VH-VL binders against TSET complex member tstD (tstD). Designs and how they scored, part 21

Target 1, 154 residues: TSET complex member tstD (tstD), of Dictyostelium discoideum (Social amoeba) (c0hlf1)
Amino acid sequence: MINSLLITNNNGNIVFSKYYSNINDEKQSEYEKLLYQFTKDEWVNSKNEKHLVTEFSGYITVFTNVGDLMLFLCGSEEMDELALSDVFFPIIESLKDICKKKGVTEQNFIEQIPKFILYLDEIIQRGHLDQVQLESIQNYSSLKHDQPIKKDNV
Key: E = the ipSAE of ESMFold2; O = the ipSAE of OpenDDE; V2 = 0.75 times the mean of E and O plus 0.25 times the DockQ between their complexes.

## First folded at step 11 (VH-VL; framework fv_oberotatug)

Design z2 (from q27 with heavy chain Y31D R106E; at its last look DockQ between E and O 0.06; V2 from the best seeds 0.00; counts 0 for: pae E 4.1 > 2, placed apart)
Fold by OpenDDE, look of step 11:
Structure z2 (fold): chain C 154 residues (1-154), chain A 123 residues (1-123), chain B 107 residues (1-107)
Amino acid sequence: as target 1 above (154 residues)
Amino acid sequence: EVQLVESGGGLVKPGGSLRLSCAASGFTFSDAWMSWVRQAPGKGLEWVGRIRSKTDGGTTDYAAPVQGRFTISRDDSKNTLYLQMNSLKTEDTAVYYCTTGRYYLEGYYFDYWGQGTLVTVSS
Amino acid sequence: DVQMTQSPSSLSASVGDRVTITCRASQSISNYLNWYQQRPGKAPNLLIYYASSLQSGVPSRFSGSGSGTDFTLTISTLQPEDFATYYCQQSYSTPRTFGQGTKVEIK
């Protein structure tokens, strides 16, 4: 099961977060701080969208760099690193799709977070990978994109 | 065109050793995780092991039945995957396939297998 | 390890028939389930990945469904070239594990 998806800027500041398990705000903040400190020295190795893997807080964590963003995916149970890595593909494609020709930057992503949420909801449901094909995910392009940014996701 | 060609199979006695090779072409081999899967005659498929890309640490995983006896390695300069098999047993008799498994590239998923090479362990 | 169990082990069918093969995992694997087809003397070919996604080049008469522990491969209208052995594989955890296979034979 996927526990969380975190997206940070190059400074490690949380730009987006989605938790699929019951965790309170205090624990989330602590988790995010620890994750940043634990992985910051390896960020340089995440170039070219390579998936880096580590065990963090007893869970497999896969992280990668896409444009100006760092993506962290944490899984639980017996989910292995490849299974987690698979999730990044539709997510990355979604990020690229929503940012279009502007590129995957912090600013561009923030502007498209409502759309990203819709895409992400299709990709991950109840902590499980669901839709993986971009074409299917793109079907949400016709949906309204003026949804407010969810406070619990930022 | 992607190609995977296994070689090195043959007849070997129990306790013997054999080294299989898999020559890869048509894709960036160095970026790919590679796996071995075997199939005993008239039986089903059995995952043998996997080796990660160098950039991903180059580490290996093995199925329990071959753990400690088999070693997977790779030479990226030669686009070749290897399976060193030591202390062979009769139950290791199988066609051995090299495979990319599910491979993501440029928005598409691929899955490539070689035609396999037969290893027969018999006294 | 995750155990994969297919049903049936073999079946006989005719061209044009609807064929259904099931696969059960010993524990939840979400949708990390692949279906392979293997013809005699040939390497396996991927048909379905992520339980329901059709591999490129695979005819639309093949479909997959399921999540968690129970999965199904369906051939809507069996064709002559579909007589083969089919395997499910979980890609959720290491080691990867296959079902025992289902041989689809001509009636």
Scores: ipSAE 0.307, ipTM 0.793, lowest interface PAE 1.4, mean pLDDT 90
Fold by ESMFold2, look of step 11:
Structure z2 (fold): chain C 154 residues (1-154), chain A 123 residues (1-123), chain B 107 residues (1-107)
Amino acid sequence: as target 1 above (154 residues)
Amino acid sequence: EVQLVESGGGLVKPGGSLRLSCAASGFTFSDAWMSWVRQAPGKGLEWVGRIRSKTDGGTTDYAAPVQGRFTISRDDSKNTLYLQMNSLKTEDTAVYYCTTGRYYLEGYYFDYWGQGTLVTVSS
Amino acid sequence: DVQMTQSPSSLSASVGDRVTITCRASQSISNYLNWYQQRPGKAPNLLIYYASSLQSGVPSRFSGSGSGTDFTLTISTLQPEDFATYYCQQSYSTPRTFGQGTKVEIK
């Protein structure tokens, strides 16, 4: 299960957040601050390259940059990195699709949030229940290939 | 690398005031959430309060026993955390620790502690 | 406010003993429970965070378990340096609160 999706600008400010777990507002704010503090120095070293993030509030979080934005997807304790990436890549592709020629920028994304929500809801529903169409995920990019794992526990 | 050094403790009469300081080094203090924890002699640990960074609103929260009497503040230009204690009671006698956590967030756990400064409130 | 109750308040043990300390929260705190060790005359130091995660440099004889309201700290084989007072502390909500402490003494 997916706990949250966060999208920030270059300054670390939240431009979109969706929490699927029932955590209180205080823990949400603390998680957002922790993510910013952990990742603010990683921006220049990430070129849409996947990073393994573990034990942020006890959950695995994957993140990458897309244009002027940084995306963070947090999974529940039962999700491993591979399962989490199966949801993350379609979300990234949806973001790129709705921002097409104008590019992925904070301003353009904000204007497209209503459309993004529609795509996101379909992806989350599909990712939660859909186990039979692995072909699409496998052909996009494969985390089965050898990729470095970075250690980032607190 | 991270250091927290408390100062300003001492003997004070009930009803008096005292200001504690905590000099911080080895991290970006202006981004940090900072906390005070106290321990009465022979007793357990008690959270006193927290101040958030200015970028997160600069707000403070206090434990009920000190609400309205204690004020936490910060001077980011001096990397210093303060605890202003007014209307002191004998129950405020304790060692006061300046604390923060990993990534300088008070909200998870207290990984960095000073050595503490003793405040004694007695006639 | 969340009240934290530790049990026992003190215990006597010998080197090599298995020691367990329990901590109960007055309401569910999920896994936002930390354990600290405090030796006499020293500041506390973190042992375990998020109920079961060991702090870097803490020996593997320490372990934490539990979730919700009931938590346990276990020292599998007590060592001479482990005679100290142990505190649980919740970070689920403000104000942060500690248990009253458990003093582990030499038998």
Scores: ipSAE 0.294, ipTM 0.711, lowest interface PAE 4.1, mean pLDDT 82
ESMFold2 (binder alone), look of step 11: mean pLDDT 91; pTM 0.935

Design z3 (from q27 with heavy chain Y31D R106T, light chain S30R; at its last look DockQ between E and O 0.05; V2 from the best seeds 0.00; counts 0 for: pae E 17.7 > 2, placed apart)
Fold by OpenDDE, look of step 11:
Structure z3 (fold): chain C 154 residues (1-154), chain A 123 residues (1-123), chain B 107 residues (1-107)
Amino acid sequence: as target 1 above (154 residues)
Amino acid sequence: EVQLVESGGGLVKPGGSLRLSCAASGFTFSDAWMSWVRQAPGKGLEWVGRIRSKTDGGTTDYAAPVQGRFTISRDDSKNTLYLQMNSLKTEDTAVYYCTTGRYYLTGYYFDYWGQGTLVTVSS
Amino acid sequence: DVQMTQSPSSLSASVGDRVTITCRASQSIRNYLNWYQQRPGKAPNLLIYYASSLQSGVPSRFSGSGSGTDFTLTISTLQPEDFATYYCQQSYSTPRTFGQGTKVEIK
């Protein structure tokens, strides 16, 4: 299953985090700190949305750069590096969609976090991949939350 | 230094069973994904299957030719990898290698191989 | 499954020659292509990982290139110890699959 999704800025500060496993806040903070220290020197190699993979704290961790953000996806069990990479696709598409033509910046993302949460809930349910196509994510998000979601990408 | 030592190979009749072992040392076995790769005499390399670490769920994957017949398991307390082979066929004849890899930024690769153990299935 | 096809199956070369081996994947595997060397009676050894990254301890005369579906292993100046069988292997999807191998023989 998917254990966590972390999004940081270029300095390693957490902008967004979601955990799907049972972990308390204190352990989360420690985990995030250690993850930054472990990967920071390799971030330069994750440019152009290249998926990098490492083993960290017993989890397979896939991470990549999208705009001004760093994304970290951790998984276990059936979620090997390939599976995690597949999960990144709808997440990145969603991220780009919510930021629209303004680009994926820290500021733009922060403003769209509520919408991102709606999309993410359709992509990942109970730690498992569900919707993978942007159109489906948009449609289901709108239906479940009774909120009109405009499609920016055709 | 990383060491992998396979054992348990030998001669077996078609339909028979055999259990291979791989003794690992020189690294934290419990954290490692382990794989089996085989090579028929005079032929190429064929991936058999893998087992993930316990922390990664301990799940297994198999190649189609061995699916349902072979089982990969591990005993982390003994630093040992196993391959249980049931319903053996003549085409299963091969040198069986135990392998371990490391996670790089670009994926998981087979960095270390044992010297292999020969399994011969013949009537 | 991803099928891997190597070319040629065998070749003859002399010491000092430039040797090129190709590997084609049935579908895109990005850069998740590894090259192994196997000498007679020995286990395979990793030479190149992720298409072009040289494994530690491997001589610089070995190089890898390519991405997507087409890959190449090059030995710039063949040495006596390089006569062996070489395999490409994709690490993109499960099951992992190997090329059929290329045997480099003495001319």
Scores: ipSAE 0.000, ipTM 0.584, lowest interface PAE 11.1, mean pLDDT 87
Fold by ESMFold2, look of step 11:
Structure z3 (fold): chain C 154 residues (1-154), chain A 123 residues (1-123), chain B 107 residues (1-107)
Amino acid sequence: as target 1 above (154 residues)
Amino acid sequence: EVQLVESGGGLVKPGGSLRLSCAASGFTFSDAWMSWVRQAPGKGLEWVGRIRSKTDGGTTDYAAPVQGRFTISRDDSKNTLYLQMNSLKTEDTAVYYCTTGRYYLTGYYFDYWGQGTLVTVSS
Amino acid sequence: DVQMTQSPSSLSASVGDRVTITCRASQSIRNYLNWYQQRPGKAPNLLIYYASSLQSGVPSRFSGSGSGTDFTLTISTLQPEDFATYYCQQSYSTPRTFGQGTKVEIK
């Protein structure tokens, strides 16, 4: 299970957060500050979208940058680095897809948050199967006509 | 380290049958989508078919030339992919590669390949 | 089926050359195009996915571009290990189809 997804700018300011556990606002804010402070020096090593790993309070967090954003995915006690990476990669590709025309920037991402939430909910709520269905949702969300385009049946 | 090792190739007469195996290691096989790709001697690559993971339905798809003659299956307890080839034709002569990939919003691609096993169909 | 056509079918080049290989799809495949390298006697390996994304461990001299129907693989400064056959492959629809290959040979 996933505990949280955080997306920040390079100053550490939260651009997007989603918590899948019932955590109050004060603890969320404290966690967000500590995570950024703990991991900020690893951002240089995350260039070219390599995911990096750290432990925080006994949970594993994978993180990387895409454009001028930083992404952090924290797993529950049952998830290891490999399982987290398998969820993390589709999330990164979704972010790149929704921003591709104008590039991955804080401003462009903010404009696309409703679409990002659609992709994210499918990935998290339905596991790996939802990763397969992201192309179907993308095709629906980006239709210029009143008819769906062909889906990949992989 | 990801490894895919094909076996079971050899010489077979037209109309015959052969079963290929692909032993996998270094990744969670049960979560992976697995494919067969073939290459006739001196020719290009041709997709043969694919089997999805059980969590994604376990379904198969085949290229038209092999539909109805070839069957892809998997045994997750042995980390092994299979290709059952029936009613073989001389045009099925090729090196058969086992591949793994996963579907993303960015599409489906073959990120790990075995070294291949040669199937020769000749009278 | 989506047909993939590569150009040229072969080319001769020297170490240090810029090499450009093109791939054309018979219909739009958006960005669902991958590139593979196959050295003589070896299995193929993935270079580029989603038209322009570089696979982990692939040298930065490789790049991909294009969308829709027209795609390009570029090797900015050819190295001795780059003499191989290159294939494009579409992942837009089933069946997955490859181009016929482009052999890059030493001049």
Scores: ipSAE 0.000, ipTM 0.468, lowest interface PAE 17.7, mean pLDDT 78
ESMFold2 (binder alone), look of step 11: mean pLDDT 90; pTM 0.923

Design z4 (from q27 with heavy chain Y31D R106S, light chain S53T S93K; at its last look DockQ between E and O 0.06; V2 from the best seeds 0.00; counts 0 for: pae E 14.8 > 2, placed apart)
Fold by OpenDDE, look of step 11:
Structure z4 (fold): chain C 154 residues (1-154), chain A 123 residues (1-123), chain B 107 residues (1-107)
Amino acid sequence: as target 1 above (154 residues)
Amino acid sequence: EVQLVESGGGLVKPGGSLRLSCAASGFTFSDAWMSWVRQAPGKGLEWVGRIRSKTDGGTTDYAAPVQGRFTISRDDSKNTLYLQMNSLKTEDTAVYYCTTGRYYLSGYYFDYWGQGTLVTVSS
Amino acid sequence: DVQMTQSPSSLSASVGDRVTITCRASQSISNYLNWYQQRPGKAPNLLIYYASTLQSGVPSRFSGSGSGTDFTLTISTLQPEDFATYYCQQSYKTPRTFGQGTKVEIK
């Protein structure tokens, strides 16, 4: 099961977070702080959308760089890094699609976070990978476009 | 049209070596994670190993039965996947398939397999 | 390693029949379960991935369900071209592992 997706800027500041487990805000903050400290030295190696893998806090964590963003995906310890890495493909394509020709920058992403949430909700449901085809993600998200964005609480 | 064409199969004695090739075309090979899967005659499918794209580190994983004996590599300039098989055993006798597995590109999911090449290990 | 067990190993059916094949994992694999079809002398073809997602180009008579450890492939109305061997595969753990296969034969 996927536990969380975190997106940071190049300085490690959280610009987006989605948790699929029951973690309170305090624990989330601590997790994010520790994740930043643990992975910061590896960020230089995450260029070109390389999937980097580490064991963080007893869980498999895959992280990558897309444009100005760092993506961190944490899964259950039983989930291998390859399975977890698969999740990045639709996410990265979604980011690129949302940012279009403007490029994946912090500013562009922030402006498109509402749309990203819609895409992400199609990609990951209840901590499980669901839609992986960009066209499907687009189609399903478009159906919800006129609907208010609701917080998806686990 | 996507094509995967395996070659290099043949008859080899136990303890021998063989190198298989898989020529890829019709897609961006360099972006694909590639795998080998084998099938002994009249038996089921067995995962052999996987190699990531270079951009994703180019790392490899192997099934336990072939660990230390088999090596997967790739030449992206030639769009070719390789399987170096050393210390071959009779139980390695199988049709060997190269496959993209779940290949994700430009928002689409693909799964391509070659027709396979037969490796026979026999004294 | 995750062991995949299919049931049955073989079955006989007629055109038009509803066919159900089950696959059980030795441990939870979430929804990382794939179904492949293999015709004699041919390479496997992906039918379903992530337990229930139909591969592009695959007829809608194929469907998959399940999560955790128990999975099912269903052919709603068996067609002549569906007589083949079917394999489940888990992609949750390394090494990837296949079920032993289910041969669907003509009655």
Scores: ipSAE 0.771, ipTM 0.911, lowest interface PAE 0.7, mean pLDDT 92
Fold by ESMFold2, look of step 11:
Structure z4 (fold): chain C 154 residues (1-154), chain A 123 residues (1-123), chain B 107 residues (1-107)
Amino acid sequence: as target 1 above (154 residues)
Amino acid sequence: EVQLVESGGGLVKPGGSLRLSCAASGFTFSDAWMSWVRQAPGKGLEWVGRIRSKTDGGTTDYAAPVQGRFTISRDDSKNTLYLQMNSLKTEDTAVYYCTTGRYYLSGYYFDYWGQGTLVTVSS
Amino acid sequence: DVQMTQSPSSLSASVGDRVTITCRASQSISNYLNWYQQRPGKAPNLLIYYASTLQSGVPSRFSGSGSGTDFTLTISTLQPEDFATYYCQQSYKTPRTFGQGTKVEIK
């Protein structure tokens, strides 16, 4: 349902990316440059925490600012009439919860990427846009964090 | 600069056929979704249908009144959108607009309307 | 199909007036509502998308509000170039549908 999630800083540099398609780094870089160029004139509007919508290469992309970061969620072909916002809001709320601050920063987010990936995977894996809620995602992540720490390798 | 220019409108009898063209320039046509919207004289706007880019599946969707009678197609090598209209009815009389169908925020890909072409279906 | 009910169908106003046009959807469409302006003899022009976001180059006297089923277009200080017909359009569900239009005329 989701093609990609991109998170950039104010200069358009990638802080986090997740592609759900098998494309090479050159194609990803080209897409990222075009998306930033495509949306840079509307950054003032997104700073007001509104969802902005654009079409690029036939895919719908929703984007907005959260703190120092710009978030871009690109939908699959099948989401033409679905409200990408129903997926985007839980992602935004997860980001705010993970950073535990009124605004997120690039530095704070980078430190929390492993936890963010768990939140993101749950949102994407369920595949039910209108049923995804932050409370469900927080419950899942809390259960994992209450368990004993185990060694990662071997 | 982005331009959309419709052509092929005219007078046709009920039951007849007509093919509209929309020549596009100023943007990457092969990446764009394209739509048709019509407006009967003195009336409001009515969505006719849409075609996606080939990379996004190339699929079409139509409004119920034209389903099965109208076909939207595209030729990316000519930057041209088409509307094939068959089994025309007097209710199909309208100005037909070519559009991108969705808003693009960067100015490189953006929602745009042609000037329209008139189709008149009458005995 | 999502039915879009727009009101009023027409109104008369003077330059400088505040104008309000409403649009109601037959089911929730979240914020997937757009507003278009159409001057006589011209193609429609996108004014507002996603309920409240102004298209680039649109004057700030235009604003949109609402969500779900009830939406409003407001022109805070009507100008001579604003005498036109205004349409709402939902982009939530296929087929995309328009309101019936609101013609704003000189009083």
Scores: ipSAE 0.000, ipTM 0.478, lowest interface PAE 14.8, mean pLDDT 77
ESMFold2 (binder alone), look of step 11: mean pLDDT 92; pTM 0.943

Design z5 (from q27 with heavy chain Y31N T59K R106E, light chain S30K; at its last look DockQ between E and O 0.12; V2 from the best seeds 0.00; counts 0 for: pae E 9.6 > 2, placed apart)
Fold by OpenDDE, look of step 11:
Structure z5 (fold): chain C 154 residues (1-154), chain A 123 residues (1-123), chain B 107 residues (1-107)
Amino acid sequence: as target 1 above (154 residues)
Amino acid sequence: EVQLVESGGGLVKPGGSLRLSCAASGFTFSNAWMSWVRQAPGKGLEWVGRIRSKTDGGKTDYAAPVQGRFTISRDDSKNTLYLQMNSLKTEDTAVYYCTTGRYYLEGYYFDYWGQGTLVTVSS
Amino acid sequence: DVQMTQSPSSLSASVGDRVTITCRASQSIKNYLNWYQQRPGKAPNLLIYYASSLQSGVPSRFSGSGSGTDFTLTISTLQPEDFATYYCQQSYSTPRTFGQGTKVEIK
């Protein structure tokens, strides 16, 4: 099962987080802090959307760099690193799609977080990979292109 | 064009050793996790093991039947995957395939296999 | 290890027939199930991944369904080139494990 998706900027600041298990805010904060410290020296090796694998806090963690963002996926149970790594592909495609030609930057991503949430909900359901193709993600998200996404519509 | 070409198969006696090679081309080999899968004559597919990319630590995993006897390695400078097989048993007789497994590249998923090389362990 | 069990082990069919092959996992593998086709003397080819996603280049007559422990591969209209052995594979955990295979033979 996927436990969490964390997206940070280049400084390790959390830009987005999604937890699929019950964890309180204090534990989340500590986890995020420790994850940053644990992986920061390896970020240089995650360029060009390369997936890196490590064990963090007893869980398999896959992380990668996309544009100005760092993505972290943490899994548990019997889910192996490849299964977890596969989840990144639709996520990355989604990030690219929502940022379009502007590129995947912190600012561009923040502006598109509501749309990203919709895509992510199609990709991961109840901590498990569901949709993997961008076209399907787009179709099922029921988002119209060139239409502003309002928070109340999410 | 992606190509995987296995070699090194042949006849060997029980207890013997053999080293298989898989020459890769058409993709960035050094970034790929590579696996070996075997198939005994007239039987099904059996996963043998896997090796991670160097950037991911180069860790290897093996199926229980070959654990301790087989070793997977790679030479990224030669785009070659290896399977060192020691203490061979008759039940190791199989066609051995190297494979990339399913991977993502430029918006698409790919899955490549070599044509396999036959290893026969017989007295 | 996750055990994969296919059914049937073999079947006879004619061109144009609808063919259904099932695969059962010993424990939940969610949707991390792949289907491979292997023709005699050839390497396996991926047909379906993530239980229901069609691999690029694979004819639309192939489809996959299922989640958790029970999965199905369907060939809607069997073609001459479809006579082969089919394998399911779980890609959820290590070691990877295959079903025993289903040989689709000509009736």
Scores: ipSAE 0.036, ipTM 0.703, lowest interface PAE 3.5, mean pLDDT 89
Fold by ESMFold2, look of step 11:
Formats: C-alpha cells, structure tokens, sequence
Structure z5 (fold): chain C 154 residues (1-154), chain A 123 residues (1-123), chain B 107 residues (1-107)
C-alpha cells in the first residue's frame, strides 16, 4: 500500500501533501519533520537526483529532489522497492512535465497543482487497481479533496 | 561534474588474481549504489555485480558467472569502488566499467560510466 | 534470470532514415527497460529509461515505447553521430541483463 506523497521546499516547508491512510494530523506533522530532518543532507550534498530508500517508524520511503523541491513517497511494509518505483517514477516524470519550460521550482509547481493532482490520481489509481485496494484510495481521496494549497500564496 | 575512473587492468594468467579500482568524484559516493559492467572485445555488455550504499545495508549481488570468484567492496572515505577478481578465466577478458545511476537505487539504470579498464586473461 | 533479445543484430541505414530496434524480454518486466548507445571506443550512454522516458540531453529524435515483454527504440531521423551500437537492459530483477546489441552501420 502507498501511505503518502510529500513535496517540500529546500527549507522543509510542505508545498503539497497527500495521505492515503487514516492517520491524525499530529502523527502526520511528526512524520513530516522527522523525514525531512533525516534526509535533507542527502539531497544538499548530491548534485545528481537520487532515489534513496530509508525506513521511518516501520515504513519504507523513497525520496529524491527535483529542482528546488523534495519528493517523498511512503509505502507500507508490504510494498517492495520495485512496487514503490512503479509509482514514484511516473510521479517524478509528471512533475518534470508540468514544470518543463519554467523549471521545477516551488512557484511553478504551485501554479500547476491542479494538473499535478490529475496526473497523481491517475497514477495512484492504476497502482491500487493492480492491488485491488480501490475502496481505501477512493475514501481517502474524498476526505482530502478540500485541502489544497491556498490561492493566497500563488 | 561526475567522474568515474577505473584503474588496475592488465594482463594476467588463468587462475590469477587482479583488483580493479574506480575513483569517484562529483557526487556523494557514500549514498550511491555502485555497479560493475564488463564487455568482452567485440561483444555486448554484461552486468557483473552491484554493491549498495552502507546506509542501504551494503548488500552485494553478483552475476552467476562470477559468483564466488569476484568480490565488490567500497571505501567511502576514499570515494573508491573495488572489484577483487580471483580464479580468473579466459572468459573474463573484457573492458570493465564502473557505473552508477541517479534515480531510486543504482540498479534501475546506469547514468554514469567510467572510461573502462582492460583485463586480459591469457597465458 | 530475464533474457533480453534484440532485433536486428545489425542494420545498415542512411542519414535521414527512420530506424527501429526491438527488444523482447523472456518474462514481463513492466516498464523497467532502458536503452543505451555506445559509439566505437567509448563507454555507453543512457538514452531512455523506464521504457519511454528520455534522458536529459538526449535529442528528441530518440524515443522508446512498449511495456511488459516487447519494447521498441526509434530514431526518427538518423544523424551521422547515431551510427553506434544500441543495447536494451532490464532493471526489473537481479541480475541485470542486457540485450546482445544492435549495430547501426552507415550504408
């Protein structure tokens, strides 16, 4: 199962988050801070984009940076590295595609979030249909539809 | 600029041993999975093996023809990948490349390659 | 182990030609298929990863398609620098395996 996708800026501020499992806001905030803190030096020290695997609180997370954004895809213990990559690669390519001409930056991504959500939903639904877990994804997506990044920051 | 520079190739007799080195620069070596790929003269590419980063457990994997004879290791303090080759056979004659990639573990594709070092196994 | 079979083993073509190279896996490898170019005397270069994603800096005349077991590399308008040997490589399982190569020669 896929648990979450997080996208942050270089300072660790959340630009986009989507949780596909039922966890409360306090656990989400703790996970987000721990994940950024444990992984930030891996990206700052690398001049190449990397998919790295790490474990936090029993969850496997793959992560990389693209432009000035950091992306984190978290799966459950049942997800192997290949299954996570089947979802992560298309997500990364979608992000690059929607920001192509202006570059992958926080501002350009924010402008393109509606398009990114469409790409993301398609990718996640395809992955979960193969795992016959469609009901959980639909319920989670319905609960989160009303929480986009506010337009005041665009 | 990413650079990978292999060294240590040469002529050895069957049954002999040789150690190859790959000096890495321009990226964070300690976080990278590293691989060896070889190419016999006039032939195609053949994956030799891989070593994971220490942060990802440091596990090695090998192709069947070299299993038990070749050992991949790394020294993160020197940014150097090694290939220890023992019990060499004439079929091991090849140019040996070190490689790494940019996305999710090196094992998905090879984005960076060294220039290669030639190993010739002959009497 | 997953066996990768390329076709053809070699071909002759002229500048401007459309070139198509195929690669077949012995079992499904989903989209975990990469393409490399190797010019004479040089190390390989990555062209295409994840079946259809173009590597940065690679000319747009290169494209990849396919999934599962059957994959295709296309060069839409062959250029003089494209005379080289091309390899597919699967990254679905360990050990990683390459196709035998396709040599593209000038006619």
Amino acid sequence: as target 1 above (154 residues)
Amino acid sequence: EVQLVESGGGLVKPGGSLRLSCAASGFTFSNAWMSWVRQAPGKGLEWVGRIRSKTDGGKTDYAAPVQGRFTISRDDSKNTLYLQMNSLKTEDTAVYYCTTGRYYLEGYYFDYWGQGTLVTVSS
Amino acid sequence: DVQMTQSPSSLSASVGDRVTITCRASQSIKNYLNWYQQRPGKAPNLLIYYASSLQSGVPSRFSGSGSGTDFTLTISTLQPEDFATYYCQQSYSTPRTFGQGTKVEIK
Scores: ipSAE 0.007, ipTM 0.594, lowest interface PAE 9.6, mean pLDDT 79
ESMFold2 (binder alone), look of step 11: mean pLDDT 91; pTM 0.935

